# VH-VL binders against Coenzyme F420H(2) oxidase (fprA): the designs that were tried, part 4

Target 1, 148 residues: Coenzyme F420H(2) oxidase (fprA), of Methanobrevibacter arboriphilus (b1a7s3r263to410)
Amino acid sequence: VTIVYDTMHYSTQKMAHEIAEGIMAEGYDVEMFFLHEDERSEIVKSILDSKAIAIGAPTINDEPYPSIGDLMYYLKGLRFERTGIKRKAVTFGSMGGKGGTPASLGKDLGEYGFDVVDTCEVYYVPDEEENKACFKLGQKLVEEAKKI

## First folded at step 4 (VH-VL; framework fv_dargistotug)

Design s42 (from a9 with heavy chain G104N, light chain P95L)
Fold by ESMFold2-Fast, scan of step 4:
Structure s42 (fold): chain C 148 residues (1-148), chain A 120 residues (1-120), chain B 106 residues (1-106)
Amino acid sequence: as target 1 above (148 residues)
Amino acid sequence: QVQLVQSGSELKKPGASVKVSCKASGYTFTYYAMNWVRQAPGQGLEWMGWINTNTGNPTYAQGFTGRFVFSLDTSVSTAYLQISSLKAEDTAVYYCARSRYTYNYWFDSWGQGTLVTVSS
Amino acid sequence: DIQLTQSPSFLSASVGDRVTITCRASQGISTYLAWYQQKPGKAPKLLIYGASTLQSGVPSRFSGSGSGTEFTLTISSLQPEDFATYYCQQLHSYLTFGGGTKVEIK
């Protein structure tokens, strides 16, 4: 399972870590990529080799973080609907004012050929209950991926 | 608060078996892996392996694959270490310790330890 | 299997001293290293994780540094309650502990 995220204030990174914990608790390996630091070719290879992905970004100025938009456009070009397998996906993110990035990313991934099973969004920094929700999101992602 | 409470000390003869318990409280049991660590008298810490508390799947370190068995009773948030065919060399304090599942898996909470003494 | 070597194995120190303990890994482990303190008859206590991050509730006189293969734990001004054995642990590939460093009174 592949997790890709970007973040400005660590909140989305904390969510990514909790999702990874849920995946590992189910006995699966996870590769995590920080979009700002990691090479795109490695991210894409990981996604192509995975049955499940999680993509996260904060909402900035009522829009998704710019680097995630660039990744999404690249993923659109890969035409995953032609692979004969419908990969599972979840989206996640933090927000300071208005939200909507996880929902927007989920809609786009659905159009690109992914089966989006859930989304998770938190206001600023996730509290203990929201961390548990992210953990469960990771578990749900791999349970759905087992059905492939 | 997070607590790991282990069973009391055991005195056993060579060839016997022992089962040490580690009861967890103050957190969701399945969100953390449970690790076992051995410390022989006057010696250092030796990691024995861990058990996935969600799947029940154990992983043993190199020296602990035969006589040592990790198990769970999730209904009472308890992990167990069973040692069969006890030898004098098994005399040690056995600790349980929790960790997360990923690369952030430091042992942030430990049981108080269970002394197992093997002698005639 | 990654081996951790601690130096020294034993040291004598006085209250107020600066104490430095080193841990050397046989392979690069990035910052996947933790430090534990163990007092006689007690379970170990996490002091530092990620090579340099102080665990909540641990006094600021404790600090950790290093990356790759060389790591240090420093106690800036030794207190009576700090006389203990200290262990490093790597979390990069399988789990292994160092041999320990016993800090005794002079």
Scores: ipSAE 0.102, ipTM 0.710, lowest interface PAE 5.4, mean pLDDT 83

Design s43 (from a9 with heavy chain G104R, light chain H92D)
Fold by ESMFold2-Fast, scan of step 4:
Structure s43 (fold): chain C 148 residues (1-148), chain A 120 residues (1-120), chain B 106 residues (1-106)
Amino acid sequence: as target 1 above (148 residues)
Amino acid sequence: QVQLVQSGSELKKPGASVKVSCKASGYTFTYYAMNWVRQAPGQGLEWMGWINTNTGNPTYAQGFTGRFVFSLDTSVSTAYLQISSLKAEDTAVYYCARSRYTYRYWFDSWGQGTLVTVSS
Amino acid sequence: DIQLTQSPSFLSASVGDRVTITCRASQGISTYLAWYQQKPGKAPKLLIYGASTLQSGVPSRFSGSGSGTEFTLTISSLQPEDFATYYCQQLDSYPTFGGGTKVEIK
């Protein structure tokens, strides 16, 4: 399972780590990439080798974070709908305003050939209940991936 | 425009408690985290922790657990720092400083500081 | 905790001099670094954020550079009002400040 996220604030990173814990609790391996630091070629290679992905970004100025937009455009070009399998996906993110980034990313991933099973959005910093929700999101992702 | 105004200086005896206020104006209070920074006489800056102004959840740096409490009154856009069981080593200027959303952004506005003196 | 080491801790320079202050982090912090100026008896004032972005209202003689573990603050032509202590701050993890550099104009 591949997790890719970007963040200028802590909360999206915290969500990514909770999702990873949920995935590992189900016995799956996780590769996690911080888009701000990691090479796009390594990220794409990991996605191609995965049955499931989680993509996260905060909403900034009521827009998706730019680096995630760049990754998404690249993924569109790979035409995953032609690979013969439906990889499972979840999207997540934090917001300080209107939000909507996880839903927007999910819609795009669906068009790119992924089976988007859920999304999660948190206002600013996740509390204990929202941390639990992220953990469960990771468990749900791998449960769905077993169907492939 | 943006202002953080702190309460006045305090002179306390060891074992007493103090509550410092930081009143914000000129911006949407819940869009910025509030940080607390301590500066002992002649020393540098030391980050104590932050409070999420939207959720009310405080986070304390190592060394500032137990006796230190961060709280809010969002109805008046005010953050508070309470120190209990005061010790001589708590003598310092205490600053509030805002950062966007969480502690991970720079502190673009600071209160003027509150001097807390603890002496016998 | 990520430790920040500033050098020098103290310097004395003449008006018009170029002044450089260094901040070194104990581990990589990308560009999550800010610089503050503190004048005696006053609160710190943000000068630079994101390692190199000048805060609005700050004179252009101030500049910042660096990434990873080594950062510099430069004052291209020191003025009398620049008498102050300068602090770097990392924001990659829980915030920590450098020990400060006190700049006195001779």
Scores: ipSAE 0.000, ipTM 0.506, lowest interface PAE 15.6, mean pLDDT 81

Design s44 (from a9 with heavy chain G104A, light chain G50S)
Fold by ESMFold2-Fast, scan of step 4:
Structure s44 (fold): chain C 148 residues (1-148), chain A 120 residues (1-120), chain B 106 residues (1-106)
Amino acid sequence: as target 1 above (148 residues)
Amino acid sequence: QVQLVQSGSELKKPGASVKVSCKASGYTFTYYAMNWVRQAPGQGLEWMGWINTNTGNPTYAQGFTGRFVFSLDTSVSTAYLQISSLKAEDTAVYYCARSRYTYAYWFDSWGQGTLVTVSS
Amino acid sequence: DIQLTQSPSFLSASVGDRVTITCRASQGISTYLAWYQQKPGKAPKLLIYSASTLQSGVPSRFSGSGSGTEFTLTISSLQPEDFATYYCQQLHSYPTFGGGTKVEIK
């Protein structure tokens, strides 16, 4: 399973970490990529080799982070809808203000050929219950990926 | 508050078996792996392995295969360590300790330890 | 397995002293290193994780540093309750512990 995220205030990174914990609790390994530092080609290779992905981004000033937009455009070009494997996906992120980025990303991933099983958004920094929700989101992603 | 409470000390003869329990409370049991650590009298700490509390799958360190078995009862948030065919060299304090599932995590909570003495 | 060697194995110190304990790994472990304190008859207690992050509730006189293969635990001003055995632990692969450093009164 592949997790890709970007973050300004570390809140989306905390969510990514809890999702990874949930995946590993189910006995599966996870590859985690921080979009600021990792090469896009390596991220895409990991996604192609995975049955499941999680993509995270914050909504800052009512706008998505540009690096995530660039990744999404690249994923659209790969035409996963033509591969014969319906990869599972979840989207997640933090918001300050309007929000909506995880839902928007989920819709786009669905159009790109992924089976989006859930999305999660928290206000600023996740609390204890929201961290537990992220852990369970990781478990749910793996449970759904087993069906492939 | 997180607590790991272990069963009491055991005095056994060589060839016997022992089963040590570690009861967890104050957190969601399956969110953390359970580790076992041995400390022989006057010696340092030795990691024995861990069990995935969500899947039930154990992983044993080199030297702790065969006679050592990790198991769970998730309905009562309890982990178990069973040692069969006890030898004098198994005399030690056995600790349970929780960790998260990533390799970056550490043992943030420990049981109080169970002394197992093997003597004739 | 990755081996950890601690130095010294034993040290004598007085209250108020600055104490430094070293831990060397047989191969690179980045910052996947923790430090524990163990008092006689008690379970170990986590002091520091990720090489340099203090566990909640641990006094600020404890600090950790290092990355790769060389790490140190420092107690800036030793207190009576600090006389104990200290262990380093790596989490880069299957966990292993150093041999321990016993800090005793002079």
Scores: ipSAE 0.078, ipTM 0.703, lowest interface PAE 5.5, mean pLDDT 83

Design s45 (from a9 with heavy chain Y105H, light chain G50Y)
Fold by ESMFold2-Fast, scan of step 4:
Structure s45 (fold): chain C 148 residues (1-148), chain A 120 residues (1-120), chain B 106 residues (1-106)
Amino acid sequence: as target 1 above (148 residues)
Amino acid sequence: QVQLVQSGSELKKPGASVKVSCKASGYTFTYYAMNWVRQAPGQGLEWMGWINTNTGNPTYAQGFTGRFVFSLDTSVSTAYLQISSLKAEDTAVYYCARSRYTYGHWFDSWGQGTLVTVSS
Amino acid sequence: DIQLTQSPSFLSASVGDRVTITCRASQGISTYLAWYQQKPGKAPKLLIYYASTLQSGVPSRFSGSGSGTEFTLTISSLQPEDFATYYCQQLHSYPTFGGGTKVEIK
C-alpha cells in the first residue's frame, strides 16, 4: 500500500501517519511519500506496484494543493481503467475553510480507474476521535484491497 | 488513563513453564502493538519482540524464538508471554510496553514488570 | 541488528551539575532514537523521542540532540530525583537498547 500526501501545516501529515498505522495494524507494509520532499518517479513506481493507495492534500483557496494536482494529472495519463483490475483508493485532507479536497480527489480517482472506498476530511488539526477515524480508514482500505 | 498491569512474581524450577500477563486499560487495545522487554538482575534492557494486537501476529527478536511465545486475549485487552522449559538464565524482570505499529515510535507506557526467578 | 554504545557506563555527579551521556549507533538511524530513565526497582520512563523531542511531563532540564550515528542526552542541572540509569533505544529497525549509563551521587 502506497500513501502520498502534501501539506503546508502538518495536519495532513498527521492524518497520513494515522492511516499508515491502520494499514500496519492489519499486517501490511506501507510506503509513505511526502510530495514536497520525495521524487515523483519513486512515488509513481510505488503506486504502479500497489493494490491500494491513499492520497492526501489540504485545501487552499478552495482548491487542492498544486503538487497533488500534478500527481493526479499523471495518474490520469496512466489509464488504470484499462487494466481490468480496480486498485482501491482513499483520499484525505485537512481544511481551514470551505474544504472539499478529499471528495474532489476521490471523484477524480474514480474517473481514472480507481475504486474509491472512502474519503476523510478534518478541520485544522485532527483530535483524538478524528485520529481514530484515520486509523480505521487505513484498516478499511486494506480490507477492501484484499477483495482484489 | 493508560495503564498496563502485569501479573505477580513467579518462582519456578528449571524445566517448568511460566505465563506472564499484561492487562491494558485506558486506550483502544488494537491501536498499539505490545512489546516485551527483559532485564536480567543487574543488567540492561533487552527487547524480546512484539505482537500485533489486531492480527495476533508475533515477531520475535533474535534469541527469543522457540521457548518464548507471545499471545493475546483481545476480549480482555490482555497480552501474554509464555516461557517453556525454563532455565536459570531466564531469571529476569519481564516488562510489557506499548508502541505504535511503525518502527519510528517509542514506548510511552510500560507495565510495572514481573520478576521470574528460576532456581532449584 | 543495530548496536548502540553508551558512554560513560557510570558517572558520579553532584546536585546542580550538568551531565552528558552519549549514545553511538553502529549505522545511521536518522533521528529514530529515544531516551529512557530507570530508577531501581521501577519500569523505564520515556524521556525523549525522535532524538530531541521531550515527552510530555518531563522536566525541561532534560534535552537530547544528534542525528545519524551520534546522540547526546543532557541534564542541565541535576536534581536528587535524577539519580538513575539512562538508556538509549533505536527505532530505525528492530529495537535495540544501549548498555545504560548509571548516574550516582558523588
Scores: ipSAE 0.252, ipTM 0.737, lowest interface PAE 4.2, mean pLDDT 83

Design s46 (from a9 with heavy chain Y105W W106Y)
Fold by ESMFold2-Fast, scan of step 4:
Structure s46 (fold): chain C 148 residues (1-148), chain A 120 residues (1-120), chain B 106 residues (1-106)
Amino acid sequence: as target 1 above (148 residues)
Amino acid sequence: QVQLVQSGSELKKPGASVKVSCKASGYTFTYYAMNWVRQAPGQGLEWMGWINTNTGNPTYAQGFTGRFVFSLDTSVSTAYLQISSLKAEDTAVYYCARSRYTYGWYFDSWGQGTLVTVSS
Amino acid sequence: DIQLTQSPSFLSASVGDRVTITCRASQGISTYLAWYQQKPGKAPKLLIYGASTLQSGVPSRFSGSGSGTEFTLTISSLQPEDFATYYCQQLHSYPTFGGGTKVEIK
């Protein structure tokens, strides 16, 4: 399973880590990428080799974080609908205002050929219950991917 | 408040078996892995392995396969360590300790320990 | 199997002293190292993880440093309650512990 995220104030990173914990609790390994420092070609290769992905970004000025937009553009070009498998996906993110980035990313991933299982959004920093929700999101992603 | 409460001390003869329990409270049991760590009298700490509290799958460190069995009862948030065909060298305090899955195996909460004494 | 060697095996120091304990790994483990304190008759207590991150509730006189194969735990000003055995543990692979350092306050 591949997790890709970007973050400005580490809230989305904390969510990514909890999702990874949920995946590992199901007995699977996870490959995690931080868009600010990791190379785009390695991220794309990991996604192509995975049955499941999780993509995360914060909402800035009620819009998605710009680096995620660039990644999504490349994913659209790869035409995952033509790969012969329907990969499972979840989206996640933190917000300080209205939010909506995980839902927007999920809609786009669905159009690109992914089966979007669920999304998760938290206000500022995740509390203990929200951390647990991210953990369960990781478990759900793996359970759905097993059906492939 | 996170607590791991272990069963009381045991005195056994060589060849007997023992089952140590570790009851968790104050957190969601399946959210953390459960580890077992042994300490022989006057000696250091030795990691024995872990059990995935969600799947029930155990992983044993080298040297702890065969006679040692990790198991769970998730309905009562309890992990178990069973040792069969006890030997004098099994005399030790056995600890349960919780860890997360992805950031490595450091143990932020420990049981109080269960002394198992094996003597003829 | 990664071996951890602690030095010294034991030390005596006065209250207020600066104490340093070293832990050496048989291979590179980046910053995947934790430190524990164990008092007689008690379970170990996590002090530091990630080589230098202090666990919540641990006094600031404890600090950790190092990367790769050489690590140190420092107690800047020993207190009477610091009488204990200290263990390092690696997190790079299946856990292994150092042999321990027993700290006796004179």
Scores: ipSAE 0.014, ipTM 0.628, lowest interface PAE 7.0, mean pLDDT 82

Design s47 (from a9 with heavy chain W106Y, light chain P95W)
Fold by ESMFold2-Fast, scan of step 4:
Structure s47 (fold): chain C 148 residues (1-148), chain A 120 residues (1-120), chain B 106 residues (1-106)
Amino acid sequence: as target 1 above (148 residues)
Amino acid sequence: QVQLVQSGSELKKPGASVKVSCKASGYTFTYYAMNWVRQAPGQGLEWMGWINTNTGNPTYAQGFTGRFVFSLDTSVSTAYLQISSLKAEDTAVYYCARSRYTYGYYFDSWGQGTLVTVSS
Amino acid sequence: DIQLTQSPSFLSASVGDRVTITCRASQGISTYLAWYQQKPGKAPKLLIYGASTLQSGVPSRFSGSGSGTEFTLTISSLQPEDFATYYCQQLHSYWTFGGGTKVEIK
């Protein structure tokens, strides 16, 4: 399972780590990428080798974070809908006011050939219950991916 | 307040079996793996392996397969280490310690240790 | 398995001394290294993780450095309560401990 995220203030990174913990608690390996630090080719290779992905970004100016937009454009070009395998996906992110990035990313991933099983958005910094929700989201992603 | 409380010391004869317990409190049990660490008298720390507290699946380090069994009772947030066919060289303090599941996580909480002595 | 070698295995020091302990890994582990302190009859206590990050509540006289295959733990001014055995642990591929460094009073 591949997790790709970007973050401005750490909150989306906390969500990414809790999702990874949920995935690994189910006995599966996770490859995690922070978009500003990691190479695009390695991210894409990881996604191609995975049955499940999680993509995360905060909402900025009521729009998705710019670096995630670039990744999404590249994923669209790969034409995953032609592979015969419908990879599972979840989207996640934090917001400080008006949200919507996880839902927007989920819609786009669905059009790119992914089966989006859930989305998760938290206000500002995840509290204990929201951290548990992210952990469970990781478990749900793996459970759905087993059906492939 | 996170606590790991282990069972008391054991004195056993060669060939016997022992079961050490490690009871967790103060956190969600399944969010952390439980690790077992051995320390023979006057020796250093040896990682024995870990058990996934959510799936119950154990992973054993090289040298700890066969006679060593990790198990759980999630209803009481307790992990167990069982050693069968005890040998004198099994004499050691056995520690449990929690870690998160991803790579790079450290052991932030430890049990107090259980001394297992194997002698005639 | 990734092997960790600590040096020295033993040292004698006085209160106020600067103590340096080295840990060398058999292969690159980036900064995935932790340091523990163990006093006789007690469980190990986490001091440092990520090679250089102090655990909450650990005195600032403890510091860690290094990356890749060579790491050091430094105690800038040894206190009476610091006489203990220190262990490094790699966090890169499962977990492996170094052999330990016993710090004794002179």
Scores: ipSAE 0.014, ipTM 0.649, lowest interface PAE 7.0, mean pLDDT 83

Design s48 (from a9 with heavy chain W106A S109Y)
Fold by ESMFold2-Fast, scan of step 4:
Structure s48 (fold): chain C 148 residues (1-148), chain A 120 residues (1-120), chain B 106 residues (1-106)
Amino acid sequence: as target 1 above (148 residues)
Amino acid sequence: QVQLVQSGSELKKPGASVKVSCKASGYTFTYYAMNWVRQAPGQGLEWMGWINTNTGNPTYAQGFTGRFVFSLDTSVSTAYLQISSLKAEDTAVYYCARSRYTYGYAFDYWGQGTLVTVSS
Amino acid sequence: DIQLTQSPSFLSASVGDRVTITCRASQGISTYLAWYQQKPGKAPKLLIYGASTLQSGVPSRFSGSGSGTEFTLTISSLQPEDFATYYCQQLHSYPTFGGGTKVEIK
């Protein structure tokens, strides 16, 4: 399973780690990529080799983080809907004011040929209950991916 | 509120078996792996392995296969360590400790330890 | 199997002293290193994880540093309750512990 995220204040990174914990609790391996540091070609290769993905980003100025937008545009060009494999996906992110990035990313991934099983958004920093929700999101992603 | 409570001390003869329990409370049991750590008298800490509390799958460190068995009773949030065919060299304090599922997460809560003494 | 070597094995110090303990790994472990404190008859207590992150509730006089193969635990001003044995632990692969450093009162 591939997790890709970007973050400004570590909140989305904390969510990514909890999702990874849920995936590993189910006995599966995780590759994690931080868009600020990792190269797009390596991220795309990981996604192509994976049955499931999780994409995360915070909302900045009521719009998705630019690096995530760039990745999404690239993924659209790959035409995953033509591969015959319907990969599972979840989206996640933190917000400090107006949210909506995980839902927008989910809609786009659905159009790009992914089966989006859920989304998760938290206000600022995840509390204990929200961390548990992220853990469960990782488990749900793996449970759905087993159906492929 | 997170607690790991272990069973009491045991005095056994060579060849006997022992089953140590570690009861968890104050958190969701399946969200953390359970590790077992041994400390012989006057010695350092030695990791024995872990059990995935969600799948029940155990992983043993080198030297702790065969006579050592990790198991669970999820209905009561309890992990068990069973040692069969006890030897004098098994005399030690046995600790349970929780960790997250990745190797990067340290053991943040520990049981109080169970002293197992093997003597004739 | 990654081996951890702690130095010194024994350290005699006085209240108020600055104490430094070193942990060396047989291969690179990035920052996957934790430090524990153990008092006689008690279970170990987590002090630091990720080489440098203080566990909640641990006094600020404790600090950790390092990456790769060399790590240090520092106690800036030793207090009476700090006399204990300290262990490093690597979490890069199957966990292993260092041999321990016993900090005794002078």
Scores: ipSAE 0.116, ipTM 0.710, lowest interface PAE 5.3, mean pLDDT 83

Design s51 (from a9 with heavy chain S109P, light chain H92N)
Fold by ESMFold2-Fast, scan of step 4:
Parts: structure tokens; C-alpha cells; sequence
Structure s51 (fold): chain C 148 residues (1-148), chain A 120 residues (1-120), chain B 106 residues (1-106)
């Protein structure tokens, strides 16, 4: 399973880590990529080798973080809808205002050929219950991927 | 309050078997991995492996396969370390320690340790 | 596996001294390094994780630094309760521990 995220204030990173914990609790390995540091070619290779992905980003000025937009545009060009396997996906993110990034990313991934099973958004920093929700999101992603 | 409580010390003869327990409390048992660490008398810490407390799948470090078995009883939030065909070099304090499942997460808390002494 | 070398293996210090312990990894481990304190007959206690993040409840005189292959644990003003053995641990792959540094009173 592949997790790709970007963050400015660590909130989305905390969500990514909890999702990864849920995935590994189910006995699966996870590759986690931070868009500020990791190469897009490596991220794409990981996604192509995975049955499940999680993509996370915060909302800035009511818009997705720019690096995530760049990745999404690249993924659109790969035409995953033409493969024999419909990969599972979840989207997640933190917000300080209106939000909406996880829902927007989920819609786009669905159009790109992914089966988006859930989305998760938190206000600022996840509390204890929201951390548990992220952990369960990771478990749900893996459970859905097993059906492929 | 999060804690791990281990079983008491054991004195065994070479060739015997021992089963050490580690009982967890104060947290959801299956949300964390359980690690086992050995420390021979006067020596440093040596990681033996971990067990996924949700799936029951163990991972053993090199040198700890065969005679060493990690197991669970999730109904009582307890992890077990079994050592068969005991040898003198198995004499050590055995610790259990909690970690998260992803790499990069540290060990906290630790059990108090179980001294296993193997002598004739 | 990744090997960790601690230096010194032993040091003698007085209360109030600044103590520095180093840990060197055989390959890059980013910041996936933790420091533990162990007193005789007791289980190890987590002091620092992520190379530099102080665990809740640990006195501020303890600090960690480093990334990649070179790491340092510093005790800015040694207290009587700090006499113990200190271990580094890498968590970038299957965990391994350094050989330990025993800090004794002069």
C-alpha cells in the first residue's frame, strides 16, 4: 500500500501516520511518500505496484496544496481506468477554514480509474477520536483491497 | 495508565522449555505491536523480533528462529515468548516492549523484565 | 542489518558536568533513532525519539541531535539520578541497539 501526502503544519502528516498504523496492524507493508522530499517517479512506481493508495493534502485558500495538484494531473495521464485492476483509494486532509480537499481529490481519483472507498477530513490537528478514525481508515482500505 | 507486566523469574535445566508472559493494560492491545528484547548478564540490548497483536503474525530477528515462539492471547491482552530446548546461553533478562506498527516508532512502555536462568 | 557504534563505552563524571555520548550508524538512518536510559536491575526508559524529540516527562537537561549516520545525546548538567547506562536504537529497519555507554560517578 502506498501513502502520498503533503503538509505545511504537520496535521496531514499525523493523519498519514495513523493511516499507515492501521494498514500495518492488518499485516501489510506501507510505502509513505512526502511530496516535498520524494521524487514523483518513485511515487508513481509505488502506486503502479500497489492495490491500494491513500492521498492526503491540506486545503490552502479553499484550494488543494499545489504539489498534490501536480501529482494528480500526472496520475490522470496514466489512464488507470484502462487496467484490469481497479485500485482502491482513500483521501485525507486537514483544514483551517472551509476545507473540501479530500472530497475533491476523491472525485478526481474516481475519474482516473480508482475505487475511492472513503475520505477523511479534520479541522486543524486531529484529536484522539479523529486519530482513531484515521487508523480505522487504513484498516478499511486494506480490507477493501483484499477484495481485488 | 499504560503498563506491561511480565511473569516472574524462571530457573530451568538445559533442554527444558520456558514460557514468559507479558500482560498489557491501559490501552487497546491490538493497536500496537509487541517486541521482545533480550539482555544477557552484563551485556547490551538485543532485539529478538515482534508480533503483530491484531493478526498474530510474528517476525523473528536472525538468530531467533526455531526454538523461539511468539504468541498471543488477545482475550486477556497478553503476549508470550516460549523458548524450547533451553541452552546455557539463553540465560538472560527478557523484556517485552510496545511499539507502533510502522518503522520509526520507538519502544514505550517496557515490561519490567523476566530473568530466565539456565543451569544444571 | 544496521550496526550502531556508541562512544565512549564508559565515562566518569561529576554532578553538574556536561556529558556527551555519540552513536554512529553503519548506514544512513535519517532521524529514526531513539535514546534509552537503563539503571541496574531496571527496564530501559525512553528519553528521546526521532533523534531530537524529548519524551514527555523527561528533564530538559537531556537533548539529542544528529541525522544520517552521526548522533549525539547530551546531558547539560549531570544530576545524581542520571548515573546509568545509555543506549541508542535505530528504527529505520529491523531495530538494532548500540553497545551502550555507562556513566559513572567520579
Amino acid sequence: as target 1 above (148 residues)
Amino acid sequence: QVQLVQSGSELKKPGASVKVSCKASGYTFTYYAMNWVRQAPGQGLEWMGWINTNTGNPTYAQGFTGRFVFSLDTSVSTAYLQISSLKAEDTAVYYCARSRYTYGYWFDPWGQGTLVTVSS
Amino acid sequence: DIQLTQSPSFLSASVGDRVTITCRASQGISTYLAWYQQKPGKAPKLLIYGASTLQSGVPSRFSGSGSGTEFTLTISSLQPEDFATYYCQQLNSYPTFGGGTKVEIK
Scores: ipSAE 0.040, ipTM 0.670, lowest interface PAE 6.7, mean pLDDT 83

Design s7 (from a9 with heavy chain T30E, light chain G50Y)
Fold by ESMFold2-Fast, scan of step 4:
Structure s7 (fold): chain C 148 residues (1-148), chain A 120 residues (1-120), chain B 106 residues (1-106)
Amino acid sequence: as target 1 above (148 residues)
Amino acid sequence: QVQLVQSGSELKKPGASVKVSCKASGYTFEYYAMNWVRQAPGQGLEWMGWINTNTGNPTYAQGFTGRFVFSLDTSVSTAYLQISSLKAEDTAVYYCARSRYTYGYWFDSWGQGTLVTVSS
Amino acid sequence: DIQLTQSPSFLSASVGDRVTITCRASQGISTYLAWYQQKPGKAPKLLIYYASTLQSGVPSRFSGSGSGTEFTLTISSLQPEDFATYYCQQLHSYPTFGGGTKVEIK
């Protein structure tokens, strides 16, 4: 399973880590990429080799983080709807005001040929309950990926 | 408050079996792996392996397969270490310790230890 | 297996002394190293993880440094409660521990 995220503060990164914990708790390997630091070719290769992905981004000025937009445009070009498998996906992110980025990303991934299982959005820094929700999201992603 | 409470000391004869318990409280049991660490008298720390508290799947370090079994009772948030066919060299304090599943195995909480003495 | 060598194996010190303990890994482990304190008859207590990150509740006189293959634990001003055995542990693969350093009263 591949997790790709970007973050301005640390909230989305904390969510990514809890999702990874949920995946590992189910006995599966996870490869995590921070979009600002990691090479696009490595991220794409990981996604192509994976049955499931999680994509995370914060909402800035009521719009998605720019680096995520670039990744999404590239994923659209890969035409996953033409492959023999329908990869599972979840989206996640933090917000300080009006949100919607995880839902927007999920809609786009669905159009690109992914089976979007769920989304998760939190205000600012996730609390203990929201950390549990992220952990459960990772477990759910793995459970759905087993069906491929 | 996170707490790991282990069963009391055991005195066993060679060839017997022992089952040590480690009861967790103060956190969500499934969120942390449970590790077992051994310390023979006057010696250092030796990692024995861990058990996934969500799936029940154990992983044993080299040298701890066969006679050693990790198990769980999730209904009471308890992990178990069973040692069969006890030998004198099994005499040690056995610790349980929790860790997260990713990014290394540091142990932020430990049980108090269970002394297992094997003598005839 | 990644082997960890601690030095010294024992040292004698007085209250107020600056104490340094070293841990050397048989191969590069980046910053994937933790330090523990163990008092007689007690379980180990986590002091530091990721080579230099102090565990919550641990006094600031404890500090860790290093990366790659050489790591150091420093106690800037030794207190009576610090007389104990200290262990390093690598986090890069399946856990292994150093042999321990016993800090005794002079």
Scores: ipSAE 0.074, ipTM 0.687, lowest interface PAE 6.0, mean pLDDT 82

